# Designs tried in a protein design chat: VH-VL binders against Sensor protein CitS (citS). Part 6

Target 1, 196 residues: Sensor protein CitS (citS), of Halalkalibacterium halodurans (q9rc53r339to534)
Amino acid sequence: AQTHEFSNKLNTISGFLQLGKIDEAVDFIQKERKIQQEWIHFFIERVNDPTVSAVLLGKISQAQELGIDVDIDPSSQLLTPLQERQQELLVTMIGNLLENAFDALLASGIENKKIYISFTDMGDDFIFEVEDNGPGIPPQLMESIFEEGFSTKEGTHRGFGLALVKKAVHELGGAIFLEEGELGGACFVLTIPKHE

## First folded at step 15 (VH-VL; from p5 with light chain S32G)

Design q2
Fold by ESMFold2, fold request of step 17:
Structure q2 (fold): chain C 196 residues (1-196), chain A 121 residues (1-121), chain B 113 residues (1-113)
Amino acid sequence: as target 1 above (196 residues)
Amino acid sequence: EVQLVQSGAEVKKPGESLRISCKGSGYTFTSYWMHWVRQATGQGLEWMGNIIPIFGKANFDEKFKNRVTITADKSTSTAYMELSSLRSEDTAVYYCARGRKYTGLYLFDYWGQGTTVTVSS
Amino acid sequence: EIVLTQSPATLSLSPGERATLSCKSSQSVLYGSNNKNYLTWYQQKPGQAPRLLIYWASTRESGVPSRFSGSGSGTDFTFTISSLEAEDAATYYCQQYYDTPPTFGQGTKVEIK
């Protein structure tokens, strides 16, 4: 019964795709998977890379389970095709920046946990920002947060992720910086040239 | 207190270029996008482009892409906008404006005083 | 790009009256993911730069008097001055920041009789 019903659902999805009915296939998947319909519509319209879309959708779902509210600026777009290595490293960087924000927020005990994301490919670079409303980075630690093995008293895992992000962005010829954010926590911004 | 101070009014001839400065103070200049918006006398407002100053990377509206250059000097906390091949239709007040982040990248919370540019022969 | 149409073009009112301004968007600026409308209202007094009054359609910027308010959703938005003061003589612009390029309405000029 379960296997028969699952196979029928897969056939329905396949049928929509084979007929070129992509919007209908997406609508069906949304209903059956209980993924936030509005987020899926955003990614279909604003992000051409399905791997980046899947990672962000997964992180949004994870954040919801953790009681963290994630916003992506509605003007964000990533329509320029990514090279294979750019995609691989970007997924790693986004994932680690978001996990860093999750850890900081959960350890802090802050009530209304928020993460803000923006990205654009309007110019010659891809530019990404990730901000949280957590405790931020103490001024005396700002230079060391990207060093391998860095940790605060409450966590070591965080230090390895940021070092990996810095390595990845530099491999792509880009840069990463810690900015002042509107939410009062950490705000990481990175840039990646479209052409190496 | 956040302030954006622009360079003074200019009179230009067709075919010339203009260059307007915008000095930011009272906030961390490199942490916010800077935008340029113009307003022809008695008319509406028009976004021209922006820059993220920490990286010096600029974006432009398609209408201006081939004529506008936007730069920033982090050491002086100053953004610049250049518009080339001026025409009489470019007569306007030019504003710099600071964008926000969480509230919106294209939400302009502080504006420069404006730079009046007159293009006539 | 998203076109914003404001009405009326001009309002002439006496002090103490209620001013009601309309902004209509050619496309929805309601962001379904967070249920916020990405629409702002600016005030521009003669010879001055625009001043941010309202963002997210209805949220008043810090330091803005409570007589200024915004409402509406999707494509239809209203800006209200509950009791007009002489200093409120200005042109008011709506602006969307839902999509690039950000765009502005043509303005509504509020005059004091």
Scores: ipSAE 0.863, ipTM 0.932, lowest interface PAE 0.6, mean pLDDT 89
Fold by ESMFold2 at other seeds, fold request of step 17:
Structure q2 (fold): chain C 196 residues (1-196), chain A 121 residues (1-121), chain B 113 residues (1-113)
Amino acid sequence: as target 1 above (196 residues)
Amino acid sequence: EVQLVQSGAEVKKPGESLRISCKGSGYTFTSYWMHWVRQATGQGLEWMGNIIPIFGKANFDEKFKNRVTITADKSTSTAYMELSSLRSEDTAVYYCARGRKYTGLYLFDYWGQGTTVTVSS
Amino acid sequence: EIVLTQSPATLSLSPGERATLSCKSSQSVLYGSNNKNYLTWYQQKPGQAPRLLIYWASTRESGVPSRFSGSGSGTDFTFTISSLEAEDAATYYCQQYYDTPPTFGQGTKVEIK
């Protein structure tokens, strides 16, 4: 079975064309294009940093390939300029938090996989939240999930991602915590001071 | 049963400060933003600011930025709002309200009972 | 800031009648990325806090009677009480949560004759 929705989208288009359903193929393509343009519009309006925008847009595209629906709270904003090190580490943190959510959702049997993101720079800190509707994290593991090498996966795939997030957050003088989410899965929240 | 319980009514003079408490129960206090909204007599509702209690980090509407302080005490599940340099225009009922997450950060699903503050001229 | 304008200011009706309230937004609150309208309706009875009734313009909050409904998209929204009951006497507010700061309409007071 395919691991990315891009191949599935191509197969769907090909299927419509092979069945002579040209209007259905065109409608499918137009819907995908509209979704991408809506996200680009959001990032132009809400996120000044082009690197953070590109990472988020890339992860949204990756999620679509995986059959995961991503939503960013429309009130989110990141307009405050990032220092070079903040940008570098924020990209690492966002990437690893989203990969963690992808892994949890793909390992689950849940239908209608969902990720919710919010962020704000309104106050003295940058604050980010990432929530999924996956299985969540058992309370007895909450302290352990940030430890280097922690994993609930079988085999050699150790969980370095959350340890890297914790290290990056602390280097920037911030903090990360696991909250209860509205979607019923894991909800990570982090804060980073704007100024050292 | 989610419940937000606020401190009692206050009567103030111009130039004084007010401090209102909001105790949350029936949910995990640190997992949701707490917001403050006020309503002057015969006027609409006005958002003042919020706090994310797990970090104690607050945001404010620009109108109040230099006069409002919002804090939280995780151990007592209580948020606080202080408004300084009071004016007669600050006479209002002040509410705390819980925001959601996925449904919307600024969707207010539970409200405190309100705290009436009167600032005499 | 997004300005919400409600009409009428006051609506006086008898029990069993249909109440229709309007909320107009100065800019669209339809979020193209998920096709949801970030608009809510609250009920506020005298001396009480607001109560959430409708979110995403048309989704009823749990425990809200089915006589309450919302519709509309973009900039124009309506709130309907299909068969007015005595306990529905209140002021009803729309609120947008599409952008910061969140803002409220000025309210429509519903009175029971």
Scores: ipSAE 0.863, ipTM 0.935, lowest interface PAE 0.6, mean pLDDT 90

## First folded at step 17 (VH-VL; from q2 with heavy chain T30R, light chain R60L)

Design r2
Fold by ESMFold2, fold request of step 23:
Structure r2 (fold): chain C 196 residues (1-196), chain A 121 residues (1-121), chain B 113 residues (1-113)
Amino acid sequence: as target 1 above (196 residues)
Amino acid sequence: EVQLVQSGAEVKKPGESLRISCKGSGYTFRSYWMHWVRQATGQGLEWMGNIIPIFGKANFDEKFKNRVTITADKSTSTAYMELSSLRSEDTAVYYCARGRKYTGLYLFDYWGQGTTVTVSS
Amino acid sequence: EIVLTQSPATLSLSPGERATLSCKSSQSVLYGSNNKNYLTWYQQKPGQAPRLLIYWASTLESGVPSRFSGSGSGTDFTFTISSLEAEDAATYYCQQYYDTPPTFGQGTKVEIK
């Protein structure tokens, strides 16, 4: 959880200070600050919606704690104003796609865990891509991954994540597909019309 | 092997339209952005727009958006670019190019052979 | 729109010599979030399409000879051919892909004496 992640960071800083490792504490704080400032700069220039920005920043921070390297294509832009329902559903879709990528990567044992994100609003639609370098989706499961209750993980309620994405995309009149990506794992692409 | 094969050279008059095809093979055509880039004689390259074939959704450089149409046919793995209301300054070689994803959407790793278009009276 | 300026316009050298080409960007193309420079070098031989040589300013594309290299960061970039061969006669373009629209330099023509 994000609350647990924040607490762990405070404990780390406190631990360095209690051990007299001042340079290490300062380096840890500056590293976290620098990473956040670079992403904040990106979101201020490229993403006009503060809620979408906050969700993405939160997921990037979570990925870093999990040892997952997240890239957003620098050409990405989301400058077109979102209606309230579009914003709510986009947050749901982005969050669930990233959580599924986290789960797949953490279960995989792959050493250099990567997620790539791109998005654009240059045309008539919002278009998003989320790709990981995990194990991908076996062809025999490709139709079932969007079904309610589907999960490859035991004991989690994460089996509803992709079903929620499909429902959200459908409500907005868009589409979602699993496509080939450059990283060799799963690559989800979705589109949402700008006009309701 | 990845190949992008374009339609042949064209000679046009001002005011006409052109339509260039670009057939992709050796990769999953529908999954990657296809871009259009032109090059006037002795000048640099200029991006015109792109399309993501799985959705058939296109984007355009502001300079062209009133004159250019970009489409794709997934069943034939072919992208098309149409440029209307041609002028002599539209004389150029027109390229299609495939974008990557992780390394960059606007990193062009494979190019068509080019289509020479001459616009003259 | 980011403007890329290449120099020199033409470079005429003998086989075996070192070619050094410059590309200067009107704005930084260093993406602070991942510390990559979104700058690419292409080779275009007469009558041919551009060929990707280098991306992220310094990463050599697979199948490209190791005599080609790139360096630089932010706004100032250099492309080097360590020992020119006759087949290297071409025009070389830099391109940024940090921001839309992607833009290209005007090219540096490399001639072999």
Scores: ipSAE 0.867, ipTM 0.935, lowest interface PAE 0.6, mean pLDDT 90
Fold by ESMFold2, look of step 20:
Structure r2 (fold): chain C 196 residues (1-196), chain A 121 residues (1-121), chain B 113 residues (1-113)
Amino acid sequence: as target 1 above (196 residues)
Amino acid sequence: EVQLVQSGAEVKKPGESLRISCKGSGYTFRSYWMHWVRQATGQGLEWMGNIIPIFGKANFDEKFKNRVTITADKSTSTAYMELSSLRSEDTAVYYCARGRKYTGLYLFDYWGQGTTVTVSS
Amino acid sequence: EIVLTQSPATLSLSPGERATLSCKSSQSVLYGSNNKNYLTWYQQKPGQAPRLLIYWASTLESGVPSRFSGSGSGTDFTFTISSLEAEDAATYYCQQYYDTPPTFGQGTKVEIK
């Protein structure tokens, strides 16, 4: 399921090779490699923490397998060193926010699935945003999505990992909110002080 | 309909401080970055800083870091920019502008009408 | 900091003519991860705030007349008004939003003669 897009790419390559279209197979492989290298270049230049970089790269690869288009705002940066606990909890928060977005998009009928990410360390806090173009969160559920074990009838799991995110943010002295975004789905914004 | 309405024109003397308001309406004010951009008469545009109102956290261009303060009041949907220790070079039109998200944090889709500030003795 | 250089400084043209403006960036603003150019064009009439016309180098903002267009990639960008109208007399600015701080070109003034 999660490897569906990877299998599609292998089948495309195999198809070219079986038809004797070697140049087309090579071209396809080179184009795929270019996209991955562009993300690596972004993270080398914009994110100083290798663990956060690895998690984000992994989630981008997972999104590609799921047919989800991920954009990270090119102005994003995370160059300020993270304390060990900040790194551990940030990885947990990013992972759970993105998994929540994947689940919401996969449960929807939306054809062009999108996730938008931004982050900055330009000021006194680290600030992150994660937005999807999924169904969003009904107003009557907004306060309950951060409770442990929360689940919806449609098999949505937004509240499952969100309790962990809220706990992690508060341990670091920050805050998280659900805000209006441009894509029409859920938009989570969080802030973490750089100094305790 | 998104609108950004700024406070009126000001005449200042060197050494004084400037405070401009920008009231946003027709959108969820707290959710979007608000930016400040200035334009000296007959010159180009220069970004000064921004704020994300839900957190009240601001960022500044290094050029202005020691002189500029940016704040926001979510309850009145109003952002404020204060520039201290004014000089004649600070004579400009000052704009607030709303950033987007997906299409770009530094894409300015709506602008205030501008506040003309003259600094002279 | 990314420097944007616009040319020409002034264009003086008659109604119905085609206006072509250039914006050159000191650094590429093509985001390889999504293949979008983070370059915007604004129109500013005297005494008015800038108006967003084009983003991602070539995408027309909603409500902007189709006579306006943008093209180019990387470091070299072009803004075109296909058939000038009297109300198009303004100064046009390019702006990059690829990196912080966002920066603007010095402007091209378009005059109708």
Scores: ipSAE 0.858, ipTM 0.931, lowest interface PAE 0.7, mean pLDDT 90
Fold by ESMFold2 at other seeds, last read:
Structure r2 (fold): chain C 196 residues (1-196), chain A 121 residues (1-121), chain B 113 residues (1-113)
Amino acid sequence: as target 1 above (196 residues)
Amino acid sequence: EVQLVQSGAEVKKPGESLRISCKGSGYTFRSYWMHWVRQATGQGLEWMGNIIPIFGKANFDEKFKNRVTITADKSTSTAYMELSSLRSEDTAVYYCARGRKYTGLYLFDYWGQGTTVTVSS
Amino acid sequence: EIVLTQSPATLSLSPGERATLSCKSSQSVLYGSNNKNYLTWYQQKPGQAPRLLIYWASTLESGVPSRFSGSGSGTDFTFTISSLEAEDAATYYCQQYYDTPPTFGQGTKVEIK
């Protein structure tokens, strides 16, 4: 699907300008900037790793352009320093999990597209959850989504990159599972030990 | 039909340990965080810690970090909370509670019936 | 740690009256990224566990009677029972789930005269 939400925002701005409502156009633009400032404030407070922060901010911006509403649980925190390899692989895992959620949602007919993310470093492990309100993963595909080269012929790329995610999490001594989520779509949960 | 059923009341002496079970049914037990919250007589509610059963990984409030152990058995859909080195101030009703996800990890939508623990000589 | 302060401590009213309870937070629980307030209200009857009534400050939990409502934002929150019934005699707690640890107010006891 095209980025209807981004186009709608541009159309709104254009509409204000065409009607001579310059102050309203400026106010609309400033409101959009305020929402992004709120995400930056969240990452400054809750995520010590600038690379992870940048990846998540980039994915949130990408989701916005795709008309996908992303929420990160406000209690999330990642304040424990990451080792270099942990950072590299975590960025890869988060990126691929979010791209798979984007693909699933865009291929669906679901109107109010949502992604929910949570993470914590409160205990001995880093724990991440990513869920969407998309169609989910049919039981017959659950084992194959982690196989290298897996892709659906029917216009979804759900398995694209998930083999790399499973390999990455296992390299770090962790685990990943598909679990039940509140949104009714796919819910990936993973854990990574802080120290192996 | 979500139900959380806890083990029965206990009477303990200072220095002993308690262990409370919480059996979840009517939902996918392993997928949701299970929390432990206590309430002393006439006092407010106090979060103690949680566990995500699919991994068996627990988190603890700093106040209890050195005395509390939280575990889960996925095959019986049962979470356990153990509190060691008991003091009289640990006299309370102890609850397990299920957290949500999208709506909030620390939103407690179902609670066990509570386990009354009395610590006295 | 976010402190929640409830008032009044006790509210004694007759059936059919409107009950209004306050919860004040030491810090904002408004999440600017989604504009939701991470504040809940629970009902606890004697000898029972808490029951979730309201989340996100104003969203009614499924199966909760419509006479219960919540409002407010940031640091100031209000819980209302529009027409008090005998079964509503209970202690009501607010709880924030914006930050860890989650914390609860000390409760407001609602009594039926």
Scores: ipSAE 0.872, ipTM 0.938, lowest interface PAE 0.6, mean pLDDT 90
Fold by ESMFold2 at other seeds, look of step 17:
Structure r2 (fold): chain C 196 residues (1-196), chain A 121 residues (1-121), chain B 113 residues (1-113)
Amino acid sequence: as target 1 above (196 residues)
Amino acid sequence: EVQLVQSGAEVKKPGESLRISCKGSGYTFRSYWMHWVRQATGQGLEWMGNIIPIFGKANFDEKFKNRVTITADKSTSTAYMELSSLRSEDTAVYYCARGRKYTGLYLFDYWGQGTTVTVSS
Amino acid sequence: EIVLTQSPATLSLSPGERATLSCKSSQSVLYGSNNKNYLTWYQQKPGQAPRLLIYWASTLESGVPSRFSGSGSGTDFTFTISSLEAEDAATYYCQQYYDTPPTFGQGTKVEIK
């Protein structure tokens, strides 16, 4: 649980301090900061867009609280400047794809929850991939998952649906597909042309 | 099982173009990056570029950018690499190789048998 | 780009001996975010394509005999064959996949005498 994990960290620090073990408390805090610093280092080196970086860092933090292990392929790069519209819609797409993965993993019984992300701008397109080790998408639902209201019986949709991803990709002239991945769950791949 | 089968050996003259095919089977061809790597006889391996067949989008190492074209035909599960304006230093064995995903995009887990290309006057 | 330097160039050993190969990287290939080294080892027998043996520096690919192993971190890596067999005669390459372009070492040829 999120609350349990946060509370345990605070209790550990408090315990060290109450026992007069200052060096142990400091060491614990530094170890927690080391993980965050490694992600910040990756984004400084591989992603030129601060908004995309902030969204990904936020989602990684959220995943940690949910007990989900996130990996980004170290060869990933997003160094080409994004147009304002591309940035806005890309943030929407990344956020919703990751929330979809979170939901699928939390609804599963899988102990070792994983998400894998890759992206590249080496060619003429931006190409992104988001994969999880959850239950995947049944074949009979593959065409339906992008329809508005897929996750509700009321037909209304708010926020983080795959329908928003499809709309955003289409507006940018790109494409999104559900493909085979290495982790056995859902693997969404998308492409966005760099130039309009 | 995964197999990558390449077209046969070729002898070319300087200035000509080369086209090598690589047919993938035993896996979902369109979902995985296909890479091209060459090896001069008795020398090191050199990455040339790749393609993601579901989109037909390719990337290239800078040294080959203006001479190489990489394409894929999903209906036949076949990738192609074309190298133009050949020179004698392009004499090598050319390999296709499949990339992974979670384990690494540039981790090459299956290789074609190789295509020997000789460029001579 | 990241340069990988292998040593020795050639290693001649008898069956049953331990082979130790070195791969040094000009830059670290340790990914601090997941604490994995993005370094592979391939075996290439004469007239054949490379075969993946080890990834993440120390993880054996499925179906690879346990006499093969890898170790090291950051910039210094070691590949070991614990007890050489005749079929292990081949050239062995390290390759980094931490950054683009992926790059390979020049190879170590292992001969069985």
Scores: ipSAE 0.873, ipTM 0.934, lowest interface PAE 0.6, mean pLDDT 89

